# Miniprotein binders against tRNA-specific 2-thiouridylase MnmA (mnmA), part 12

Target 1, 344 residues: tRNA-specific 2-thiouridylase MnmA (mnmA), of Desulfotalea psychrophila (q6aiz6)
Amino acid sequence: MIKNITGIAMSGGVDSTATAILQKQKGPVLGFFMKLNQPDYETQRDRVSQIAQKLDIKLEIIDLTEEFQEYVLKYFSASYFKGLTPNPCIICNKEIKFGLFQQAILRQGVERIATGHYAQIHKTAAGYQLHKGVDPHKDQSYFLSRLSQEQLAHSIFPLGGMHKGAIYDLVEAHGFHDFRGTESQDVCFLEQDNVVDFLEQTAEFSASSGNIVMNDGKILGKHKGLHRYTVGQRRGLGISYPVPLYVINLDVKNNNVIVGENEQLFHKTMAISDIHWISQPEREDLLHASVHIRSTHKGAQASVILKENNRASVIFDEPQRAITPGQFATIYKDTQVLGSGVIL
Key: E = the ipSAE of ESMFold2; O = the ipSAE of OpenDDE; V2 = 0.75 times the mean of E and O plus 0.25 times the DockQ between their complexes.

## First folded at step 5 (miniprotein)

Design s23 (at its last look DockQ between E and O 0.85; V2 from the best seeds 0.00; counts 0 for: pae E 2.3 > 1.5)
Fold by OpenDDE base, look of step 5:
Structure s23 (fold): chain B 344 residues (1-344), chain A 99 residues (1-99)
Amino acid sequence: as target 1 above (344 residues)
Amino acid sequence: SPEELRKKIEELLRLLFEILKILRKYGDPEAAKEVAELIFELLELIEKLEKTGDPEYLKELLEILKKILEILKELGNEELAKEIAEAIKELRELLEKLK
């Protein structure tokens, strides 16, 4: 094990470039680029290669195309076909970026990998804690909520203590002036793709038209497959009604899109399953915490009733809008990510 | 009236969250958990009641409140038990008016 070398996950974005700069200042580094069957792979590869060359970093390409398809894309498609809204970024981080990719880097004799994620790792006597990045607009800790202690032990987040503005200043000081105005989409390769088009191109696509209905069973129109709709969606319904209607639920059994008024989107309760704990809570029975129900959610205070089989019931202090089955609920204590579960 | 029922449910919810807060802080952890589970069930019933208007859910709600009342009595919290007992009484009266 070459203890003094840090692996750098390089994507060609500003965050990974800043990470490379910061780590190179601390010691020897090796660059790694992940091939995931990106539609613009050649362009991305060339960009990463140019950055690596300019920084005098040796770059290795790790191909995980098949693994990404197996662990992320199949999950993504299968979830939508079940009427669930997936979070492929969380799965990608767990299985690919901090999974197979990290393992491949570690096999090179590297002790740890550095990534451009806006989150913090605190080493404690009780283990590794994951915390929010200090920039509230860039915090990516939600997407890392499924990482194991081992994955955290082998990870470095140099940007977790920095604001985005300081990142631009850093890379510009090193001669990279073309990053401003570019959104770093380094978190998920699927965010740029039309979800509907992607799903309809899958071999497993078999979605059928059905009814758009009210809770009372009144038919308001036809939908073009459940995969086109998500809880809280207003646009693309193709219905006329005196008040704004939203997708309230997807009834997979009857192939119905259930719609209703905005008030019907608010709930005080939800159930979660498949809870993964990064840090075990002090109390195993009842927890008061901030719960984020999606990546863009600001968090809401809730009582979390822990159950057997990695399940919990969640009671929000205030009703939450558009709780979406298949999304991840991330449980926080202040800045600390305790864990996450799948919303049922 | 449906409006009166809604108002009473909102008042009840405030009380229940206060109870849960107190039990979580000062009570037995097992009792707090049990009450939290009952409150969760209650909230689900309230959501069903609001969606359907079916008075049967109000009956079930009253049964859950009775369980919470029993737990509070066992814990010796007479003040909170009195508040829940009063809420039960008021909701029963409303249920009779809705028939």
Scores: ipSAE 0.237, ipTM 0.691, lowest interface PAE 2.0, mean pLDDT 89
Fold by ESMFold2, look of step 5:
Structure s23 (fold): chain B 344 residues (1-344), chain A 99 residues (1-99)
Amino acid sequence: as target 1 above (344 residues)
Amino acid sequence: SPEELRKKIEELLRLLFEILKILRKYGDPEAAKEVAELIFELLELIEKLEKTGDPEYLKELLEILKKILEILKELGNEELAKEIAEAIKELRELLEKLK
C-alpha cells in the first residue's frame, strides 16, 4: 500500500504549526520553509526548525530571495512610484507561495501542499472554488483571489473550516503553549510603518517634490514624493487647516497630492482592470455581487459590468470610502471568491 | 437654483437604481448591461457637475437619459419610461433657466 506525502508550508506561527499537526495525523508529511527577504530570517528559521523537530517532521528550506525581489519587491516599489498603492501579499501568494514555492515542493514528489490559510477549497464538477474561511475575523480568501485552478488543485487549507480559538486549543493539546499572545507570522518583508524607509533605501529610488493642493487648485503645502501617500491618509500631511484633511487622489501628471474633507473620499463607482477569474461567470453580462476593495473592507453589494480586455465597471449600491488605485477589488458571490482585478 | 438641481439629481439617482434593479431581475440581459453602462456614465457626469457647476455636464446628462428612455420604450416598460421622460423634462427646464 503506497501513501502519498503531503507537503507542509511551515512559517513558525500557530496556524502553520496546527496545519502540520493536522496533516501528520492523516499520513506522511514533509516540512518546507521558504527564505525570502524576512527581516528576522535567522530567528524565524530557528523557530521553524524547533517546531519541525518537536513534531518529528523533516524540514527543507527553499531559498527564493532573488525571485521575491523580482516578482514582489519590484512590483511594490514600482507601484508606489506610479502613485499606486500595491498589495504585495496577493502577488506573493500568486507568484511565490503558490507559484515557485509550490512548484519546488511538488518536484520533491509531494502530491499536495497544505498551508495554514483561513480559506476553503471546494471541488465541483466545474472545477475548484475558493471560499471564505468560516471564521470571519481570520478569513484570508481575499489574499488568494488570483490563484489558478492548478494552484488550487495542489493546495490544502485544513484551517478553513475552523475558528482561531480551536487552533490554539489544538496546538496546546500537542505541547505548544507559547502561541497565545503572539501575533501570527505571515512571511512579510517589512512592517507597515516602514514602507517609506524601504522605498527610499532601494538603489532605484527617485522622487520629486510637488504641491499638496485642494481640488480647486489652492496650494496648502509641499510634499516630498507621491510614494509617501495613500488615498484616505490623514496623518503625515504636514499642513494646517481648520478641519481634518485626507488624501483624495494622487495626481501623477502634475505631481500633486490632492486633499479634501472626508466626504470627498466617498464614491459609488470604480473601474478595475487585469481581472483574473477563479470561477468564470457563465455569461459575459451584468453581475450583482459583493465587492471588497481591500482586505479590511466589509464588502459591498455592487453591479459589476463586464467589459473587454479583462476589465469591469463597478457601481456600488452605497458609496464606498477611499477606493484606492493599485489595490485589488475581489468579487464574491456569497462565500465564493469569483476573482479579482486591479483598481484603476 | 443649486438646491432645486440637487433635489432633482437625488430623485433621479433613486429612480436609476430602481430601474437597474428591475432590469437585472426581469429584463433582457443585454438591455440591463447597456442601462448599467449608461448609469455608470451618468454617475461620473453628476460628480463633474457637482464639482464644477458647468451646465455642459447637465446637457450630457440629458443625452444619456434619452438613451435610457429609448431602451425602456423598446422593452415596453411604460411606467419607468414615463418617470424618465418626466425627469428629462424637469432637467431641461432647469437648464433653460440657466441661460
Scores: ipSAE 0.485, ipTM 0.825, lowest interface PAE 2.3, mean pLDDT 87
ESMFold2 (binder alone), look of step 5: mean pLDDT 82; pTM 0.809

## First folded at step 6 (miniprotein)

Design m10 (from i1 with F17M)
Fold by ESMFold2-Fast, scan of step 6:
Structure m10 (fold): chain B 344 residues (1-344), chain A 101 residues (1-101)
Amino acid sequence: as target 1 above (344 residues)
Amino acid sequence: SPEELRKKIEELLRLLMEILRELRKYGDPRAAKEVAELIFELLELIEKLKKTGDPEYLKELLEILKKILEILKELGNEELAKEIAEAIKELRELLEKLKEK
């Protein structure tokens, strides 16, 4: 194990570049880049190589294309097939970025790996805690909610205490002037973020036509596949009704898209399964916490009823809009991430 | 009767949220968890009642309220126990009216 050398996860973006600059100031570093079969791989590879050369950092490419397909793309397609809306970034962080990629880097003899994530790691007597980054517009702790104690122990997040504006200033001070306006898509493997094209053309998705219905069973139209619809969707339904209608639910058993008025999207209750704890509560008990039901959600105060088999029931203080099955509910105590589960 | 039921359900929802708020102050975590689980079941039944209009869910709701009442009495929360007992009485009266049409 090379105790004084830090690994840097480099992607060619502004955040990983800033991370490399900051960590190189603290000691010797080695750069690592993931190959995942992303559509812009060659462009990204060339960019990260140029950045590493300019910073005088040795760069190694780790090919995880097959593993990404097995752990992330199969999960993504399977979720849509079940009428669920996945979060591939959370799974990618758990299985690929802090899983197999981190393990490959550690096998090179480095002890810790720095990434460009906007989150904080606090070491306590009880273990490692994951906390929100200080920039509320860039906090990425939601996407890191499935990390293990071991994964956190080997990680450094240099940007967790910084605001995004300061990151641009830092890279520009080091001669990188072309990063403003280069923020990428939410999902790295999709061309133009087109989920339908990916599922139908790449994943060989074949979904049957069905009905668009109201809760009372009234048929308003036909659909060409449940995977084309998301809870909360208002546009593209192709139906006529006196008031605006939204996708309320996807009914896989009957192959129906269920629509209703905006008010029907609000719920006080939610069930969670497959909970992963970063910092497990001492008792399987009732806790009052902030629950984030998607990456863009500001968080909502809730009573979380902890149950057997890593399950929970959630009662929100105020009804929440567009609770979406398949997305992750992340449980926060102030700035601390306690864990996350899959919304049922 | 339908509008009267809606108003009583709205009053019940406010009471249930007040109980959840007060549960954070209880010294018995197991009892607090039991009451919270029963409140979760009640909220689910209230949604079914709103969605279907089926008064059969009102009978199930009354049974769960009785269980909450018993636990609140055991915990010594006299004020909330009295409010739940009053809600049970009012909902039973509505159920009898519905039975009579």
Scores: ipSAE 0.609, ipTM 0.839, lowest interface PAE 1.5, mean pLDDT 86

Design m11 (from i1 with L20M)
Fold by ESMFold2-Fast, scan of step 6:
Structure m11 (fold): chain B 344 residues (1-344), chain A 101 residues (1-101)
Amino acid sequence: as target 1 above (344 residues)
Amino acid sequence: SPEELRKKIEELLRLLFEIMRELRKYGDPRAAKEVAELIFELLELIEKLKKTGDPEYLKELLEILKKILEILKELGNEELAKEIAEAIKELRELLEKLKEK
């Protein structure tokens, strides 16, 4: 009989490698790698296997290819079809990484899973809290905003209290010298982060040409599909105008890309649906909090008006640029993630 | 008159954000939520008014301001209630002026 075994989510990257090094120092570990049929699977598998062998960690591969297609890729394509901009990483974390992958690991007799995420878990009398990682340039708490209490109870984030520079130093001290300057893709299933190519290769995805228009209905040009455009986009519009123009909105009903000047991208109000709470406010009324409207957003102070059916209305203290339907609004109290909803 | 409307809307926006700051001090969370919901509706109408110039949105704006006024009186914030009452009077005068065309 041995002491409690910790599972390590190994991806072949610097962060999961550092996580494995740190957790192995604390006790017995088992390594686990997800097969999602990603374009670089063979290369990633070989790299993870080499790292696990060098660290003397037993590695198991868990195949979640079909589940990833059902929960993540279907969501991704459907969102673009509706003229929405998805965040597949948030859905992947909820359904796959901390869902089915964690469940498969727990069935092996493992009690907890450690991942290379830059975030912190605090246990309180009221339950588990998710907090920002201490490195402000690497905090990943936004992407974890839909995790459940149960998922957090079984998770460890060893890197949450560390800075990225210290992580490179750690892996190099253990003989891993090839990680500097090689960052992973933003989205693991895309080749060279090309959203358009991925969507247009999908057999069931269809898009039609339409018009690029001003708010007053003036036609400035044609587009080859709403999925090629994002709110805030200035480049690649292929239109001529005396002043800079930006995508303001996508009009699915009329199949139009609506463009305007930069000032038209600023809004004081935002509506949220499908709110998931990690730490639900005791009273479902008016909350003053920092709201992050995308992963790269620094957060903005706002009044959050909690409504029925897991909806909210948000009033920002200052107007926010490029609020994008389909992205997640994550609600923070200081460093704590309270929850997140889908921007309408 | 279009420039006068713009200035009055800017003054109203400053007042609404002042009300939002004061909501944090209110002891009645249900009333505070009701006022915040009404302010959200007002901000949406102000954006429609700016985009269209349609004076009918001013009429809707006035009705919501009246509801905010009654709640502020009930909460005992007579200073903000007085400022909302003045804003209602000024916007009503602008609406009457615009209805002539």
Scores: ipSAE 0.559, ipTM 0.821, lowest interface PAE 1.8, mean pLDDT 85

Design m16 (from i1 with R24Y)
Fold by ESMFold2-Fast, scan of step 6:
Structure m16 (fold): chain B 344 residues (1-344), chain A 101 residues (1-101)
Amino acid sequence: as target 1 above (344 residues)
Amino acid sequence: SPEELRKKIEELLRLLFEILRELYKYGDPRAAKEVAELIFELLELIEKLKKTGDPEYLKELLEILKKILEILKELGNEELAKEIAEAIKELRELLEKLKEK
């Protein structure tokens, strides 16, 4: 018998609970819970403790509150200051969940950590590959697109080959009957996901009023800060026009919100920077791949032109709606995540 | 006319995407990448032309199309080279017509 202890990232949700059940069946486990800047920390902690006790799993709490502020919240605020729309969940996965949290667990003598993510890890001769989870409605591979080879080597995703319905059946069979219809809203650091309130409460954030303009420079109104607007936004513009208008671009240099008709949100081209490769392509010049431009995007076929300094140009086969600077473009080959970059 | 320009741009877009699809068949990845980069630049200029109506962008389009033409000739794709040459001719004629205003 091998003394292989698996760490379980426990959050109090149905997915991490199912992960704990499955991994405990395979051998000895230790549970770990992250303390972050959560508004409901005490409630979540109590729930995780009750689940761990019921499953007879020893639980340790790892406090990463200061690190979360340094790596995630500063990134979030800095991105909006630059007129970009960030994805804090991707950064949290890279820096916190599979970074400092994983490192803390490994220091306890644990060699691998299981999490409730709906994604798959395949070990090959060329290294670890990240693949989509089999449940298309729950696949989380997009949010894991910045993980390193070392982070994947220490990770297990037991739920990657399962459908969400089977997860509920599993936890109910083990005496957990209260998860249906109570899927936790992402316990975000934002109360009610109010980005504007969060940003305007930070001591380091400042914004200036400017103009809402059409492509031809026609002024339609005034804005109270670029951080209040996102590409594709229709509501809350406070302007009057004979046809519906949408935010098509944020012009940081001139401090303008550029608006136009829905047709103007469609583009065939996109540039990306700061590319991180999980599996670097053999051809470092040009590949045809599926590109996901946000978490809710189904993916679109594109030619990806690889450039120097971890940059690429992307040409979509069909125009894509609401390409948003600051979001991540994740590059897929079939079910495999090759890597991701930041949309320019 | 604006309608004539629109039709010529739509014809050019079809040709550029045809070229892009054919690039994956070439045994020279560096030349294929160079053409793809030039097509990206053309697509950006086409969007600026559509947005502004400024004929100056049409001059920039012509210079990039000439570069694509030379590379397609080197890659031995005479058919696509001929189609780009015809597109250059038609757009140059349109540009001269617009300058008459």
Scores: ipSAE 0.577, ipTM 0.836, lowest interface PAE 1.6, mean pLDDT 86

Design m18 (from i1 with A32V)
Fold by ESMFold2-Fast, scan of step 6:
Formats: C-alpha cells, structure tokens, sequence
Structure m18 (fold): chain B 344 residues (1-344), chain A 101 residues (1-101)
C-alpha cells in the first residue's frame, strides 16, 4: 500500500531533474509535464520522457493550452494595450503552474507537488512563509510572490537550500552529463524577440501610430505603436539627438512615447495597486522593507505606506532607475516575501 | 537665487528622510501614516518643481509642510517640529524673493 505519493513537476531541465532525483530518494513519486502548446513542445516532451524513463518515474502529460491562452496570453495582450509592461511568469505561476496544474495533480490523489524552484517554504503558527533560495544567483522568490497560502501548503521546493554547483554535481552522479553550460530556463512562447509579432498578430489588439515627444511636448518623431516601447529603452527609437535619449514613460491618453535623458529615469517614489499578501504585515500604516521592482533588480530599501483597497505608496531611500508600470513590486522583509503589487 | 533654491530643497530632502526614519518610534498608526503620505506628496511636488521651475509648486509644498508640522507637534517631537518650522520660514522667504512683490 502506497500511502504518500509526491508529484514532481518535470520540465526536462536540470532543476526539475534534480528535484525528481531528490524526491524519489524519499519515497514513491509520479512525474507530471505541462503542455502549453509551446513552440518546442515536441522536443521538450521527448526530453522529459527520456529523463523520466531513465529515473524510472511514471510520467503524465497535463494539457493546459486553452487555460494558458485564457489566463496568461490575454493578460499579456491586455497589459500592452493599456501601455503597461506585464510579467507573464508571475501570472503563469499563480494561475497555471501552482493553480490549474497543481489542482489537476492533486485530483490524481497526490497530496504535495515538488518543483525545481530556488525558493524556501517555512511553516509557522501564522501560516506558510515564502523565502529566498540560499543561492543569491538562482533565487526565484520574486516570480512566486503571488502564490496563495493553499498553493504553498501543497508545494515542496527541494532546491531552495542548495547552490547551483551542487545541483549539477547531483544530476551528473545520476548519469546526466549534458546540462552544464546550458540555461536552466524553459523556452517561453513570449520570448522577447517574438513579443511585438505576437501582439500585432492578435485579432483583439489595435494600436495606432503617434508621436515621440520630450516632456515639454516637443515632437521629435513618430512611433508605430506604444507596444513597441518599454521604459528605459534607448535603441530602436529612430531619432537623432545631440545626447542619448531613453523612453521615460508611455502616455496612452495622448498616444505619445515620452523620451528624455538618462537622469529622468531615476525616481524616489512610486505607487502600487492590487497587492497580494502571502504574509499580512502586523502594522497597517508603514513598513520599512526591501522592494524589488523587476526580476533582475537586487532590491532597494524603501518605506512602504499601506493604503486602503490593497494599495501602497513607496518611497525609496535612493532613487531607482526605470520604474516600469505593469511590472510587479515584491516586498521583502530580509529573506521573506511579504507580498507583491502592480506598479502604477 | 536658483542656487539658493537648490540648496534649500536639498536641506528639506534630508529633513524629510530623517522624519521617515523617526516614524518607526511612534505607535500611532493614523499619525504615522498621515505624515508618511504627506512626505510622499512633498517628494512628488519637489520633482515637479525641479522639472518645471514653476514656483506654484513651492506654494503647495508650504501648505503640506504646515500639515506635517501640526502632526509632529501632536506626536510630541519638538525637535523635528522646530526643524520643519524653520524650513517653512526659509522657503516662504525664498518664495517672496521670487515674486515681484
């Protein structure tokens, strides 16, 4: 009688393979691969199947193609239509990977799912806490900042306490020698070079040409649609000027790309909305915390002023470059993720 | 005059961040939140003032500083209250110099 079976989210990468090895050592496991109709699906499926076979793990494929379109791709297109820069990975984790995928696995009689994420889950009297992974170069806690208490309760992150080098050593000890020197991230449908083409091919997406202007309203040129521009962008503007110019903001109301010098990208203040709390703060007024404004940001010390309706105002101790509306601001207390909100 | 304004704004910025740090000492959530929100508004007005050079923003700054002053007095921080009062006086004198009178 097998009483406690752990599900393993397998992607064919080094991290999920290491997770499978570690969890199989602790007891019976079942492997699960997520189908999203990704461009390299056949190649990924074959790789995952070979890994599962080598590890003697039964693999099931769960098709979430339609759900990915509904929850992630529609969000992505709608955000760009509003002049916002989305983070589809955070939404995919919330709605798909730890949402519908986790729910499908649990319906198979599995109680917990292990994933290859570099983050830690701590159980306390007040509930589950999400913490940074110990390897600072691999920490993925930012992308997991919108997970619910229930989603964390059903999750295991075996790699959270490990360094990248130890992961390669582990998989090599089990006969997997080809992972070194490759990126551990799965190929994403929404890779940067495909974004504009994807948006322009959607039947629901309509964007018009407008002006590239300086803050004083001076017209420097024309743009082919706001979705082609991101705050901080220097290249591809098609404008000649005596000093380098950067996208400072997108003005949806007037259909303008606002440009300026690098200095104008630095701000001490920002507002956030739609805050999701993993761990509710004890104070209802003011937090002193580290705030990450994008996945590549190392975090900046800030005063977070808590407001009604899951909103906050943020004052950074030092000016931050290229604060981008639509991206997520993740609030940390030391290694703990408290929550995240959408930058306005 | 433009150099004097820049100097006074830099002094004000240092004072505002000092107040933000000191707010950790107070257990009155309403007063702490009100002061912090007013400081946020001041920082946005300072950015507008630097960007436009419009002295109208300096008038708005003075009104918000007066509100911060009253709350600091209620919290019993006489030292920070005195520093805000001095900043109000200096910025008001500068505003008068910028007007034709």
Amino acid sequence: as target 1 above (344 residues)
Amino acid sequence: SPEELRKKIEELLRLLFEILRELRKYGDPRAVKEVAELIFELLELIEKLKKTGDPEYLKELLEILKKILEILKELGNEELAKEIAEAIKELRELLEKLKEK
Scores: ipSAE 0.608, ipTM 0.847, lowest interface PAE 1.7, mean pLDDT 86

Design m20 (from i1 with L23F)
Fold by ESMFold2-Fast, scan of step 6:
Structure m20 (fold): chain B 344 residues (1-344), chain A 101 residues (1-101)
Amino acid sequence: as target 1 above (344 residues)
Amino acid sequence: SPEELRKKIEELLRLLFEILREFRKYGDPRAAKEVAELIFELLELIEKLKKTGDPEYLKELLEILKKILEILKELGNEELAKEIAEAIKELRELLEKLKEK
């Protein structure tokens, strides 16, 4: 066991590379790379190995392929089977990146793990708080909303106080000139983001034909499976109508895709379940907070009514577009992530 | 008429959000939660009423408004209580006109 060493989660991207540079300046480091079910694993492995060699960082590869299938891919497929739209990145962070991967690194005598996430950790007398990164175009705190106090205690986010432009400047100063214009994303198991191909090839999804209907029951066409549709979708419906139509809801019981006009996508109310708290409010059953209903959502002011069994009812100050069952609603107090739940 | 109903619902929505804001700042915590839960139910009923035009949703809405009225009276919020009472009266009159057709 080696004492006072920081682990670096290295992915071969610009953010993890910048993280490795910054942490190596502060003391001894060890690099770690996850092997998952990535289509481009060999390319990523070669790239991260070259980066580690150039930075003179020892790199270990941790194989979590089977665990990724068990915790992330089964969740993903099961959600679509239920007519829900999952967020596999949030589950991957909770179960894999800051779960089993972090645990494997800590077992090697590493005390803390640094990752390239744009978020901040603040230690207080009441525990660890998760906060937004300072770069508003790169904040990743939404994807970290399910992390535990223990997971935060072992984590470092060196990039949380930095802007993306400064990250490019940093890596270029250390001889990495090829990262500009190639945005680093979370590990993606989907080639070209094709959900349908993945589900039908890997999860044994059978196409189940049904109807595309209006709220009044009028049939406008046929669909080839509910998993091919998402709330808010306009394109690919294959229907003809005098005005633009959008997927409003998926009706699993009747095997219908329900469509309507854009105005029908706006709602003032939302229910959430399975709430996980990073920082639970102690005396307020009614919170006024900013609620993010998907990763690309800027957040909306809402009254959050805390109920029994880790549930809540949400009243938005203004109607919100395309509230999607299965996605996560993340509750913020200013820059602080309080917790998140699953949209019903 | 559909226009009269729409106008009354818009007026009610403004009042409900005013009540919610007051309870977030100055209300008893238990009463604030109860009122917020009732407002959530009202907003759900308003959406069903807008989609279906079914007067039964307006009846359910009136019953929930009466519960909010009683809470406001018990807490001494006389001005908001008066505004809810007026909304109940106006919506009840509209419901009776709808039943006649």
Scores: ipSAE 0.555, ipTM 0.828, lowest interface PAE 1.9, mean pLDDT 86

Design m33 (from i1 with F40Y)
Fold by ESMFold2-Fast, scan of step 6:
Structure m33 (fold): chain B 344 residues (1-344), chain A 101 residues (1-101)
Amino acid sequence: as target 1 above (344 residues)
Amino acid sequence: SPEELRKKIEELLRLLFEILRELRKYGDPRAAKEVAELIYELLELIEKLKKTGDPEYLKELLEILKKILEILKELGNEELAKEIAEAIKELRELLEKLKEK
């Protein structure tokens, strides 16, 4: 074991490349790349290998294909089958990136792992805190909301204090000129980011025809599967009506897509389950906090009522649009992530 | 009438959110939590009432408001207790009018 070796989670993207550059300046590093079932694996592997060679970093590939299928892909498909909208990136971070991948890297004799995430870790007497990255347009703390104290203790986020523009400038200064415009993918295992194609071709979701209905039961049309629809969706409904209609809810029991006017998407109340705490509040059964209901949500002030069995009820100060079952509600105190739960 | 019901619900919503704001000042965290849970139930019932127009939801609202009133009295918040008592009276009168139709 060499003292102060840092592991670098390398993906071949601009953020992990910048992370490798910054950490190599501070001491000896080892690069690690995850082999998953990603469609572009060969291309990504070649890119990572070239970057590692250019930076003079030893690269090891850790094969987590079976684990990714078990923990992430089964979760993703099962969620859509239940009429829920999953967040596979949050689960991947908890189970794979900071779980099995981190554990494998630590077994190689490194003490800490640096990743290209835009978030901050603060060590306090009460433990590790997860905080938002300083770039408000690139903050990724929402996706890290289910990490454990142990996972944070072994992690470094060098980019947390930086803006995305500075990251491009940094990699370009080190001879990497091809990264601008390459980060438009949402989910790594989807071909052209098409959820429907993945579910129907890979998970064998059969098109189950049902009805598109209003809350009063009036049938407006037919659908070809609940997995094709998301709460808040306006386009692709294939129905005609005098006013704009939106997906309000998915009714799995009756196999109906429930539609209504925009006003019906706004709710003041929300229930959450399966709460994971990074920093559990002491002496507080009632929290006043900012709650983020999806990655693109700016956050909304709310009263969070803590209940038994890792559940909570949330009352928003202002009604929130398109609260989506299966997504994660992340609880923030200022810039600090307290924890997250699954929206019911 | 639908207009009269809408106006009374708007007044009730204002009062409930005023109570939520004041819960931060409560010295008893358990009482604050109990009131917040009751307000959550009220907001859910208000949504059902708006969706269905069923006056039976007004009866459930009245029972929960009575529980909030008792807690506010115990906490010594006389001002909010009076406003809840007025809301109870107004909703009871509305419920009686709706029963007549």
Scores: ipSAE 0.557, ipTM 0.823, lowest interface PAE 1.9, mean pLDDT 86

